# Designs tried in a protein design chat: VH-VL binders against Uncharacterized protein mtre-1 (mtre-1). Part 2

Target 1, 142 residues: Uncharacterized protein mtre-1 (mtre-1), of Caenorhabditis elegans (q09347)
Amino acid sequence: YHQYRELKCSTPTNSIRGGPDRAECHLVLKAEELETGRPVPTGLGCWQEDHDGEEREYCDIVCPKSHTVFISYIDQGHRACFNFITYQVEKRNDEHVLWRSGKCLNSTVNYRIGCKFDDPFETQFKSDNEIFAHLRARARRV

## First folded at step 1 (VH-VL)

Design g08 (framework fv_guselkumab)
Fold by ESMFold2-Fast, scan of step 1:
Order: C-alpha cells, then structure tokens, then sequence
Structure g08 (fold): chain C 142 residues (1-142), chain A 126 residues (1-126), chain B 111 residues (1-111)
C-alpha cells in the first residue's frame, strides 16, 4: 500500500497568560489515482522538544518502520517554512515524524506526505501492485 | 519573454464538450504551476483549479471539483481546461495564469499569479 | 458570494488618495496568509499589482502600496491618475476551503 497523505496544521491561538496553544494537524490519506481523498482518522500526537537549542514540534506519522516517508509538497500562506531548515520528515527512534521550527511552527500549513515501501528496483511492487510504478514516478520529494 | 497564449473564443450549445488551451513560452514550463480563473460577464474573478505540469498534480476549488478537468501536455508547454457537458452558466471569460512555486516547494499559497493569459471567451447559448 | 469582502466601488479626484479594503476572516488573512492585488483595466486580463502584502513588481509605480493587519488588507493609491480607472481584486488563500479566493472586486472611478 502506497498512498499520499495530506497533513493540515493550523496556526495556534495565542493566550495572553499562557502562550500559544499547540497547533492541530490533520492527516488526509489520498490514493494518487484519486484527485480528491476523504479524511482519515488523524491519530496524530504532536509535542515540542528542544533540538540543539532550537524549539521544534514533532508530530507522529503513521507509516510502517520498513517504509519510506516523504513530503511531496506543502501548501502554505505566509512564507514561513523552508525545506530542511524549518521543516522536514525523518526517522527518529525508528519512528516516522514531521518536525517544524521557527515561524513554520506557528503557521497554518498543508503537508502532503507519502508512505511507500523502500524498494529501489520496483520489481517486488510490480508483482504485488502495478500502481507502484505510477506512484513512484509521480512522487515529488521535498 | 514570459507569455501565456490562450486559444480563441468559443461559441457552444448546452451539452457540448469543450477543451481550451493555454500555451506557455519564455520560461521552463514544468517548473511553474498553471491556474485557471473564471470571470462571468460583469462579475469578479473565481479561482477554478491549478496544475503542476512537471507531474500533472492538480488541485481544484471545491466549487469546480467534478465540473471541469485540468490537464497539461509538457511536450508542447500547454495546459488545458475541459468540460464534458457545457451549461449556459459556463458563459464566461477564462484566464490561465502562472504561479511561482517551482524549486523547493512547487505548491505554495503564499505565491501570486504573476503572468496571465489574454483570456478565452466561452459563450454557451441555445 | 465572496469570501473576501471589498467595497464594490470607490472614487477620487486626480491627485487624491484612495484606499481599497479587503476584509477576510481567521481562515484566510487572519491565519497569516499573504494578500496579493491585481489591476484589471477595461477589456484586459488582470495584472499583478502588489504581491505578498506590500511588494511591488517591476514597473508598478510607488504610488501603489499594500498593507495587512489582523483579518484585513488595504491597497492605497496616491496621486490618482485617469489611467488608474480599473477594477481591483485582492486575493488570498483560505485554509477552510483549501482554495485561493478573490475579493469581489472594486471599481475605481477617477472623477
């Protein structure tokens, strides 16, 4: 199974006394053959941590450990997010996560995220699912 | 320099199909998104949808989802807007417009439509 | 019905200043999304006038300026000239619709 996911995060509302509430992110799973997908249960846990002196928000991405996660594109209003600088996906403690920092941490951004088998030759997927070649060829990496 | 040249005016009857075009030149066609915007006679602008020709990724306005199809042929640097069955309410000027957003991220709502085609007038009447 | 609200018309005399407002909500301008402005002269395609709230493309006179505050944006035109008679549209992105949205347009008349 290899499908794109769209993660929508809202700009947090600031509290005069408490600071900003944590942004809510919505994960939408889409098959590449379908231009429109239906929302899937998000089940996202997000949390803030210091990373080498930089505040980051990490959000869990539900994708098997043996698979590769990538961001195909982002949709953002105010330009606050810069690839590899204020956002990216990565494996952390053998789990897939999306992280955000800086102004990107406080911005409303849609992330389109893919989850696919780590098959460099596509041969196994051709025998299992003919759609894999199309998905891989059309996938846009960050 | 950068130009978007659209196909000529169309006069159609309700129920007919139609495909209009927008040809880009003077830039790398596969590095920019092409959007479509409708303007009904005497009315304002409405965003319909957008396509990235490099991989044919599309996004549609909820108001136009299922009503039109946007496609592109990168070998001839041309984007298309298509109706399977026209209605009288489709009578409008249709503009294509380029959106910056290639490179690091190719779909960004922070980016304007920087160059516009001259428009294609579509008239649908019985 | 427009998600972004503009006055349908504004007018001024040559040399005067006019301001065109663009009022949105928490799902678009209030969410931090940039506002772009387009000028449409009679019988022509729209042309980018202001991008990313306050930036001018090459060739746009400095008498055109943009600003954004809260859920609203404004286009200011100083030193009005007859050639400024046009329709002006604001544009932003709406997160609740996942779509680019335009204001209803403002017709500027130079008296």
Amino acid sequence: as target 1 above (142 residues)
Amino acid sequence: EVQLVQSGAEVKKPGESLKISCKGSGYSFTDYWIGWVRQMPGKGLEWMGIIYPGDSSTRYSPSFQGQVTISADKSISTAYLQWSSLKASDTAMYYCARQTGSYEYVFGSDRPFDYWGQGTLVTVSS
Amino acid sequence: QSVLTQPPSVSGAPGQRVTISCTGSSSNIGAGYDVHWYQQLPGTAPKLLIYANSNRPSGVPDRFSGSKSGTSASLAITGLQSEDEADYYCQSYDSSLSAWVFGGGTKLTVL
Scores: ipSAE 0.000, ipTM 0.522, lowest interface PAE 13.1, mean pLDDT 74

Design g09 (framework fv_guselkumab)
Fold by ESMFold2-Fast, scan of step 1:
Structure g09 (fold): chain C 142 residues (1-142), chain A 120 residues (1-120), chain B 111 residues (1-111)
Amino acid sequence: as target 1 above (142 residues)
Amino acid sequence: EVQLVQSGAEVKKPGESLKISCKGSGYSFANYWIGWVRQMPGKGLEWMGIIYPYDSDTRYSPSFQGQVTISADKSISTAYLQWSSLKASDTAMYYCARRDSYGLTYMDVWGQGTLVTVSS
Amino acid sequence: QSVLTQPPSVSGAPGQRVTISCTGSSSNIGWGYDVHWYQQLPGTAPKLLIYGNSNRPSGVPDRFSGSKSGTSASLAITGLQSEDEADYYCQSYDSSLRGYVFGGGTKLTVL
């Protein structure tokens, strides 16, 4: 995936009014991109990370209808399996802006492309915290 | 009702082996991390390690790597902590605890504890 | 030595306010990981008191509150009562250790 968007992320900062210290990422999407109702590639590109001696490729996508950012991976079998965190979408100056607003709940159904629903969803991320740690690290590198 | 029930108190001599248990009920055991925490007499809480029963992915505190073995049997909803050779310095209360389902990293349900006394 | 630093003891009179601090570093609280608090009454297992910096589980009175700023967090107890005598532990996660870290614990005495 060759389209690149600027991801503006903060380091965790002091909470002035009681909000948690955390890395926040702001991504701008045009209204036309959200109107299709289909998952939208984030445009951040893909990256590779070593996991248990295997090299994995990860890409982020956005589902406009659920206001959700998916963290995906592609392994040797090219199975695309997803876990996700929640982002809010807000309209600012005629643009739709995404920023991190919450955490994926364990009761939330994992998204799957190319994975059978009768198989347990297998992911290298065992918890939402691992996903958030990964996202924070990624955000700080941009 | 979500519960963690631990095995009873143990009195052992140095050099003996021991395996204590932590049985979960009232939830999907295989899909929650189970941690082990040590509390030496009059001291604070120390994280020893944690296991994800679904795939037996186990992670240890550097202080406990190689000193204990953590395992789980998801078919009977039970996690284990074991020593091959006990030392007097292993005398402590041992707690198992379930990590939260939201990835916030807190322990939401605690076992009652297993007192292990190692003396000559 | 604990990774998170707490005062070993605090004391207060009934009805007063006490605050227990928890100091971390850039690899844990400063990284943005949440801080949680546990209460351990004498002879009992620890019990979750505050999670996610400031949230109370069902059954925890609103006299207990948590906050977080920078690399530190604090637990505040207002309207102090005799049944609040206990050890209090903060806990977070550490990215460099890839694991869970506890504070050394604070013994609260109600005078």
Scores: ipSAE 0.000, ipTM 0.529, lowest interface PAE 15.0, mean pLDDT 70

Design g10 (framework fv_guselkumab)
Fold by ESMFold2-Fast, scan of step 1:
Structure g10 (fold): chain C 142 residues (1-142), chain A 124 residues (1-124), chain B 111 residues (1-111)
Amino acid sequence: as target 1 above (142 residues)
Amino acid sequence: EVQLVQSGAEVKKPGESLKISCKGSGYSFTSYYIGWVRQMPGKGLEWMGIIYPGDSDIRYSPSFQGQVTISADKSISTAYLQWSSLKASDTAMYYCARHPEYSIYDTSGYFDYWGQGTLVTVSS
Amino acid sequence: QSVLTQPPSVSGAPGQRVTISCTGSSSNIGAGYDVHWYQQLPGTAPKLLIYGNYNRPSGVPDRFSGSKSGTSASLAITGLQSEDEADYYCQSFDSSLSGSVFGGGTKLTVL
């Protein structure tokens, strides 16, 4: 089982409440999902940490910890982000995260993420809607 | 092929602890929510809570928060409902049911397969 | 008390049509959450009858149909048969409770 979602990450903005807002990553809605009229979860916020002498911004990725997450491609206006250098996904504190650094922090970028499911206990085909329902429920929890 | 098999009927006294079980088979246990539903004698269905065994995400109905504990053991594909101290008012049929979400934006999943129920009788 | 309101009972003769209403509010059905229906025969566990407002699981006859409008939903049963005698429950999600909610149930009697 192999599923994809698009994740759009914005630049950080100033907030009148509590200082500068961190950049957020949000799932890109599809036309079918917009038609339902149901409440739509937003992406999780981002936070900044030092990593090996460089500033990184980490953003939660909604993907079960038993799944493998990867980036298929990115779409950006200026080439400010470079794979494995100024962005990538990784597992941190048993959760999936996207990190950005350098000039990539000041860019609005659309990431296409893959969330690969491998289930040895599945005896029938698994719906991707069921898996992504879990992902969004986890996102809403925080 | 999908089955939920619940533990047998229980007769208990007030103040006793109890843990009942719900074993899933024929599907990926860690990929579906398991919900618990109470039905008092002669009354309707009441949603108690849900668990996602894949990451142990647990949500309780406000009416049952603090009154019961929901848990799961992935290694044996079993979900649990537990009381630390039973009351006579806990006398009811308890169902477990599988809870698939059918849309990534829908938190209103349906219960597609149900266990046979566990009758719990609490009397002195 | 039930968050979703159903009539306590409905009745009909064999071959007739009955409808069972499920009335919610702006925090559940009115917020766009789907309605699902269950049939409970005496002495048995509930069985999924309708999901996602109008879909039937395999094995459910087309005599059973669901509809939804505004803050309410309805289950229609045509061509009533004696084996349809059961309790029927609607279910949705309530955003203010952050959880699933059931209707109070409707007892269907086939005369």
Scores: ipSAE 0.000, ipTM 0.502, lowest interface PAE 17.5, mean pLDDT 75

Design g11 (framework fv_guselkumab)
Fold by ESMFold2-Fast, scan of step 1:
Structure g11 (fold): chain C 142 residues (1-142), chain A 122 residues (1-122), chain B 111 residues (1-111)
Amino acid sequence: as target 1 above (142 residues)
Amino acid sequence: EVQLVQSGAEVKKPGESLKISCKGSGYSFTSYWIGWVRQMPGKGLEWMGIIYPGDSRTRYSPSFQGQVTISADKSISTAYLQWSSLKASDTAMYYCARVYKSGTYYRAFDIWGQGTLVTVSS
Amino acid sequence: QSVLTQPPSVSGAPGQRVTISCTGSSSNIGTGYDVHWYQQLPGTAPKLLIYGNSNRPSGVPDRFSGSKSGTSASLAITGLQSEDEADYYCQSYDSSLGGYVFGGGTKLTVL
């Protein structure tokens, strides 16, 4: 998937890992990627596929205007659903800056979201390219 | 009954190739990762790698990357561990085990094969 | 050395309580990754004894319990019995290695 520059997911230190929102993802977009007409993610779309009688849910993250995000652990009977807050963009020094609750001093911004990923991801510290390559390989394009 | 059944013991010479198997039954084989674990004589457990049979994605321990190949044939619910050239230091019991996880939670080995003893000697 | 540290041996008499420690670091147990415990009886494959820090699989007696605090975990065995004589391994996941890690194992001797 070509819409994300960098996405890192981690579980907060010394936290109970019992809920669907126990992983956090950091989405990084450069202002140049907003300006040059490269696709900017616009939400998370999920759908179900039947695999040998077991339902599987596949999701792609599409920001910044997503209000509903679904991430599935269907192989283990687990699913997560959380709402994205609409991202804020401000033009600063002829650049666009994407932020959450604060400001950045340069053309790069980190946006923190809660997320969980399904069985293809063995670690919570994956680069966005690895995460979305796996999601795209599994995903239906609908 | 959920079970993993491994191939029988092997006696090999250094430099020979080998492929051992692990057959799953009683569950959806393509829905779980399968791991391989080495136990050298008198020593502890070492994780070697895992495979997701649904799409054959693999991940290896840094210590075993490039030393072994893990593969699976989902049509017969079987995972494999392969060496291109065995060494005497490969003498060990090899276990396959199913990974139990919920997203990124747990990552435990809940069902184990009986083990395959591999002896490499001249 | 193993990534997770266990004492090489512990011993106890029948009916006593023993505890086996598992010490990790910030990249594994300290990050919040779960700890699992395995029992290996002589000549057999390992068996899952405790998963997710404190959960028992069906068929595991309540004499076995697990706990986790900070960068360490513990397995407690109460009412020790001769059939508990085995090797015990802790296991977690390590973010810096991107993989599964085992403790070095602890031999439990019932006196």
Scores: ipSAE 0.000, ipTM 0.523, lowest interface PAE 14.8, mean pLDDT 67

Design o01 (framework fv_roconkibart)
Fold by ESMFold2-Fast, scan of step 1:
Structure o01 (fold): chain C 142 residues (1-142), chain A 120 residues (1-120), chain B 112 residues (1-112)
Amino acid sequence: as target 1 above (142 residues)
Amino acid sequence: QVQLVQSGAEVKKPGASVKVSCKASGYTFTNYGMNWMRQAPGQGLEWMGWINTNTGNPTYADKFQGRVTFTLDTSISTAYMELSRLRSDDTAVYYCARGSWEYLPYFDYWGQGTLVTVSS
Amino acid sequence: DVVMTQSPLSLPVTLGQPASISCRSSQSLVHSSGNTYLHWYLQKPGQSPQLLIYKVSNRFSGVPDRFSGSGSGTDFTLKISRVEAEDVGVYYCMQGTHWPYTFGQGTKLEIK
């Protein structure tokens, strides 16, 4: 691991209607750089790794290493546990990989993604097919 | 109208490889994972692993790690299971089944099964 | 691997009578999220398995309400309130909490 970025997650407000428990997590950037894209992909593949006694859940990369990640995702975990889960995006072999650790982990994560090129003035929302192609290419290297 | 249609029965000699296909229709292929199971004659079900159809990432049960390979052809909504170095105790009906979108899925629709017989 | 143990292995039942199948796991099936990933499948003679119940007690689409699931931790039950001829087959429980996912050995329900 070379570097990481911290994610900030909201705590669900306990809607009186009920519904799935969820938290929205955002990569902390300048406010004007946060954006919500289309959900991509439903049912992300996640896996567990043991890091010196700490169990972490890793999920597929959201953007190629050549892009700055804007990430908004819905974590459909247990409501009481959201405040005890650490969320990070880290660089692993020059790839950006999401991971989380803590109490009450589940693997249900839906992403909303915007990717920005290293050029600060270039921003794009990836289509489902483009993101799928990038994730598939990355998966063949893992 | 969700359907999973598997390739036909195969007879193989010990040491050979077999590749079973599973063609999906009636839903968006990449929205659901594909799981593989087998059932030896007169025996129960055994989970072999799954593949994420969005990322192409396979996950194998330890018993099959190193002998099984899961692949996809998303252009034709088809998943493949290749089992190598076949033994007589690999004789079984092999099933594909659609997983829910959750990480720890249940299997809501199953293919019809493919009988693989390994005999000399 | 988590061992799933079903009983009975053979269940002869008279039409219209209730039936009950037990499934026990060697480890708790409560996931860290609080969910319990215990599912029930039915394999009718000559057919592929079909989903009946997911996450302990949720009936899959089209499954009659005479089927019910219950349990917690390591002890689970599938009940049929009144058995019909179409219910004949082998019932399997499955756990999805621990890897690898494992099935029980099956319970064959047949009409007397």
Scores: ipSAE 0.000, ipTM 0.497, lowest interface PAE 16.5, mean pLDDT 70

Design o02 (framework fv_roconkibart)
Fold by ESMFold2-Fast, scan of step 1:
Structure o02 (fold): chain C 142 residues (1-142), chain A 121 residues (1-121), chain B 112 residues (1-112)
Amino acid sequence: as target 1 above (142 residues)
Amino acid sequence: QVQLVQSGAEVKKPGASVKVSCKASGYTFTSYAMNWMRQAPGQGLEWMGWINTYTGEPTYADKFQGRVTFTLDTSISTAYMELSRLRSDDTAVYYCAREYSYGFDEYFDYWGQGTLVTVSS
Amino acid sequence: DVVMTQSPLSLPVTLGQPASISCRSSQSLLHSSGYNYLHWYLQKPGQSPQLLIYLGSNRASGVPDRFSGSGSGTDFTLKISRVEAEDVGVYYCMQALQTPYTFGQGTKLEIK
C-alpha cells in the first residue's frame, strides 16, 4: 500500500484539538517536465501507526496538479472535510513547486486520512463523488 | 475566546491609500479564512473578498480588483486590507470577519469591530 | 450577481409580539446538496454584525430559540416568536451560493 504513494503531501506533525486542518502538497517538477505536458504523479498510500497499543490507519491525500481540486480529509469516525482548492505554481531553481490553498476546518485533533487497507482513497473519493460534485458546482457559480 | 481587533478610524484625502489591520486572537490564525466587507454610512453590507491565511492567497471581488490588496503577517496573527486611489464613495466602515468552512457549512462566525474610513477633500 | 431583496425595510414591533422578515433572491439558493446558502445576521446599533441563522434554518451557537429561519429556493423568512428589547437592530440576509457574496438591504427592527 505504501508503494502507491507517488505524490507527497505534508500534514502537521503537531496536533491540537480543533487544530491543523490543512495539508500542503509539494511536488518538485523540472520546468521541462511541466511544460511538455507529461503526467504529474499522483498516488495513494496507506500505512498504520501504533498509538499506545491501538493501530490506526492513515492514507495520503491525492494531490493532483490542477487549477482546482476537492480534497477529502477523514479524521476518525468517518468525518470528512471537503474543500474547493486551487494550486499555485512557483518557479524555483529551474524547478516548479506546486502548493495549494483552500478553506478546510477539521474538528478533530489531526486531519490525516484514516482508511482500511482494502479501502483505497480513490474508492473513498468516488463514494464522496456527489458531495465533491456539489462543492465543485457551488464554487463555479459566479 | 476568539477576538478580531481592527485598527482605528482614519481620515484620508481623495487619491490617497488606506491600510486597515485586523489582529486575531484566541484561535489558530492560519486555520480560518479572513473575509473583508464594508458598509457606507446608512447603507448595507458589501463583500470585498477573502484571503487564505494558510497560503496568503487573496481573492478579490471584481469591483475592487486592481485597487485592493489583502496581506498577512502570520507572526502576529494580523490581516491587512489596503485600498488605493480613494474616492469619496469609499467612505465606509470596513470589517474583517473569520470564515468557518467545513463540508457544506460556510459562514462568518466572528467579526471585527469595524474601522471607519472617511474620504474627504 | 445575485440580488437579495428584504421586506419590510422598517419593522416597528411592540415588545413581546412576534416579528417576521422576508428575504428574496434573484435566483435559487438551493444547492443540489439540499442546502440553501442563505444566512441571517443581526447588527445592533453601534456594533458589528453577528451571525443568527446559517444555511437557511440552523441557529448559530448562543442564539435564543425565539429566532427561527425557514424557506427554500428564492423565498426565505426570519421569525422572532416574541420580540425582546435586545433584538433591536438591523437584520441582513446574505447569500453564499456564489461569489460575490451579496447582502439584502437590511431590515431595521425598532420597538414602538
Scores: ipSAE 0.000, ipTM 0.511, lowest interface PAE 14.3, mean pLDDT 67

Design o03 (framework fv_roconkibart)
Fold by ESMFold2-Fast, scan of step 1:
Structure o03 (fold): chain C 142 residues (1-142), chain A 122 residues (1-122), chain B 112 residues (1-112)
Amino acid sequence: as target 1 above (142 residues)
Amino acid sequence: QVQLVQSGAEVKKPGASVKVSCKASGYTFTDYAMNWMRQAPGQGLEWMGWINTDTGNPTYADKFQGRVTFTLDTSISTAYMELSRLRSDDTAVYYCAREDSYTFWSGYFDYWGQGTLVTVSS
Amino acid sequence: DVVMTQSPLSLPVTLGQPASISCRSSQSLVYSEGNTYLHWYLQKPGQSPQLLIYKVSNRDSGVPDRFSGSGSGTDFTLKISRVEAEDVGVYYCMQGTYWPLTFGQGTKLEIK
């Protein structure tokens, strides 16, 4: 059993061409057999942080701490968004995040993120309401 | 074994459109992106763009934006390239080729179709 | 666009002799450590291109070990240690680092 997340990053409809425009990301939550994913508001669960001179944007990937997060694929692959170089998933403070950097911050891209459940009885969250509450709490810390 | 089989040669008048098919077999169609290239007589290869076979989302090279349409019929593992408003300088052999680009960018094509000659003349 | 320049454009070779083809890019093709997206294709007369070497030096499945690729940054070489009759055709280098993807102009290898 796998639960999939989609993180969709796109340049705003009114963005101006000519210079790099920062893409905004929305997390879509859906189960493998339940295709009723919906976007979360812009900025909920994502934040920017400097890391030794490199600017990164981190987005909260809602997946239990005991389980493994992996990138299943990216849609609309762009030369600025390459795995292990300008984006990847990792555990940070025992929480799952996706980070992106460099020119990938200005690119339209969709990330399909897998959350692998080896034992579903150990799943931390039971409903979308619990997941959204978690994301709101995390957004407030930054 | 992996095969990409393209539709047969076409002769068109300037201003017409042409639709080339590329039927895949021997692998899971949606696991690989499909790229399109062309080669004018006596000339080198030119990249036209690609389509994500899982989502159906196409990306076109700037030169072809507005004239080319990439589509799919996943039920028969087939990709299509339609080029409109044909000019004499569109005379070329058109190729489809597969690329692994789901998880990471591979940037190369391991299997190619046999090519489709499109001749545009009055 | 990244310009790929091959030399020579015409390469007559005696059977059993070595052959070498150069490919230069207008910009560095290095994306990250270990990842340089330069590839070589062979187009035999009347046929589609076929992959020979990917990411500078990796032979595609079924490609004989007499073919080797090397290079870095902007300067790349394809070598055939001992040319055989089946090696006749046009060789193309291609860069995959930048969009749009671009090819060299081709090198025609012929038996003299």
Scores: ipSAE 0.000, ipTM 0.521, lowest interface PAE 15.1, mean pLDDT 77

Design o04 (framework fv_roconkibart)
Fold by ESMFold2-Fast, scan of step 1:
Structure o04 (fold): chain C 142 residues (1-142), chain A 123 residues (1-123), chain B 112 residues (1-112)
Amino acid sequence: as target 1 above (142 residues)
Amino acid sequence: QVQLVQSGAEVKKPGASVKVSCKASGYTFTSYYMNWMRQAPGQGLEWMGWINPNSGGTTYADKFQGRVTFTLDTSISTAYMELSRLRSDDTAVYYCARGTEYVSYWDTPFDYWGQGTLVTVSS
Amino acid sequence: DVVMTQSPLSLPVTLGQPASISCRSSQSLLYSTGYNYLHWYLQKPGQSPQLLIYLGSNRASGVPDRFSGSGSGTDFTLKISRVEAEDVGVYYCMQSIQLPYTFGQGTKLEIK
């Protein structure tokens, strides 16, 4: 029994470097919350950065810094995005971000992102992610 | 466009060997495991094993250990499955299928399949 | 080996009506990654199997939104909200949490 907030994000592809890009995240509201008419965050800022010789696009995720973020679902057309290789979520400067790279940059993808209270399971998940990140880096360098 | 194209149907006598090929195109051959499955007529799917095209390392299901061999020709992006000492109960459609990207936690095994190769074992 | 059990094995459905297929595993398919290593395949008559749903609930490329997967741990469900004629075939669940990969027996969906 636990509680979490669900963010539904869509990330349009921009085929020209430096062209307009858009990423939208919508807080998925409970039935009770819809009745109150509370505002829903609908926009994100995205930017490009080099990461170890690879271009990545980072997009801010609207989730309290005291919570943990995880990807619960990804919906994509031409399967261009691979977890830990061309996309993932991480915490930077105490803020949550989604990053994309490679062919995933040129694909429209819907990310269903969970935002929930820190718990032991999420801590273990992050440890596993770190191990796989190391394996991924070694594989790409070979 | 990802495609896996298999060799044509075979008819073999008991005790013979058969070698099925699976030619991959449309992706980086060495980045994904290649899996082999079979399906006897009117029956369900059975996993036989996989091969890592980057290393040549293989894993065989216990039932096939000692009778099946997976090999590669990376210069032509082709995987092979050789099954020896054929029995009548080896009559099946044999499939190759692309496995998960082996460095990824986002496991989507068998996202693309070959068209299947019917192997009939009869006297 | 992880044993996968499907029910029903035969599913006659009226065109346009919903359909539901269950898959149960002998061991939990939920891993420390937070993912359920359970996938669904459809084999249409005379064709190779095709990936329908992966990691419990993710639709494969090109799969209509009338297909959905749900469940966690040992109990999983594939739902079709409105059955169409092209949905005829045998549906298989498969686990990939440990080797050897294992499939359910298959559920044959037929139009009444």
Scores: ipSAE 0.000, ipTM 0.482, lowest interface PAE 20.8, mean pLDDT 74

Design o05 (framework fv_roconkibart)
Fold by ESMFold2-Fast, scan of step 1:
Structure o05 (fold): chain C 142 residues (1-142), chain A 124 residues (1-124), chain B 112 residues (1-112)
Amino acid sequence: as target 1 above (142 residues)
Amino acid sequence: QVQLVQSGAEVKKPGASVKVSCKASGYTFTSYAMNWMRQAPGQGLEWMGWINTNTGNPTYADKFQGRVTFTLDTSISTAYMELSRLRSDDTAVYYCARVGDTYYFESSGYFDSWGQGTLVTVSS
Amino acid sequence: DVVMTQSPLSLPVTLGQPASISCRSSQSLVHSTGNTYLHWYLQKPGQSPQLLIYKVSNRFSGVPDRFSGSGSGTDFTLKISRVEAEDVGVYYCSQSTHVPLTFGQGTKLEIK
């Protein structure tokens, strides 16, 4: 795995609380940098796994179990990523991840990721500290 | 250091429109949501809505729906609030404010940085 | 809309003495995530509001430790352990759990 720069998300556009919640996040996934100098507590942890003979990079998206994650948009300078073919979001072991494969693995791509609140009774994260703790724990996964 | 600098005071006639600007500096403009509030003379604070600075999508409080428009010019890190069909009871100091945190699924909705305020006076 | 009720509305305090402000919400402010989105702001005379406390009890950067927040559900309190001259102004509680975001009517703290 390696730890990316802090993911930044804006307040939801159509409902903040007390209804369907949605946030829009700007995530930049690029090749690992050795020059950080400082720990990033809110970065994304990524790791590589084989998926049916294809190498994929999975990156954790901290979004509650009850929420639905989707990619609203991607920004890329040269087209290396194709939806459903070399990237997409999904749930694995009840956790949200973004996966990439092929040429998309070596490209800097800006993903706009939405996290939509669907069921209040299944929300996992109760505080900022829990979110950060979860992100750090998952970043240690191989 | 985060700064939000708003445009100067305006005096308008009833029925006119006013457009207030809010120029941000000291941070990445598109990484934090911008909210708008107003405060009538001697009264408390009232939330008007907010705009996602990354997507440009605005959300308006029901009271202002149809009269207010939030827009952005990301090239100059500036947010705008335009209020139309002005009434005397729209006389207020208008504030822009940055939401202080961001998350994957939501922000906490607290405002860590505020503009200095723009007095809009609506009189005949 | 969630109504935020503050008491007292006027709070005369002697310098160096403690002060306490109550805030009550018409609905629970506990979000489905378990977080409670109740915040406190101070508006000094002629100035923009400034953040003091976020999410019930977290002191914002640069805010003196004589300020503390507490509470749960619908009942919240802001305490100042020892009031200083610079604390004069109007204090607002605010909720961001429910849309629209709402503010209390304000508590004016004055030195007597």
Scores: ipSAE 0.000, ipTM 0.531, lowest interface PAE 12.5, mean pLDDT 76

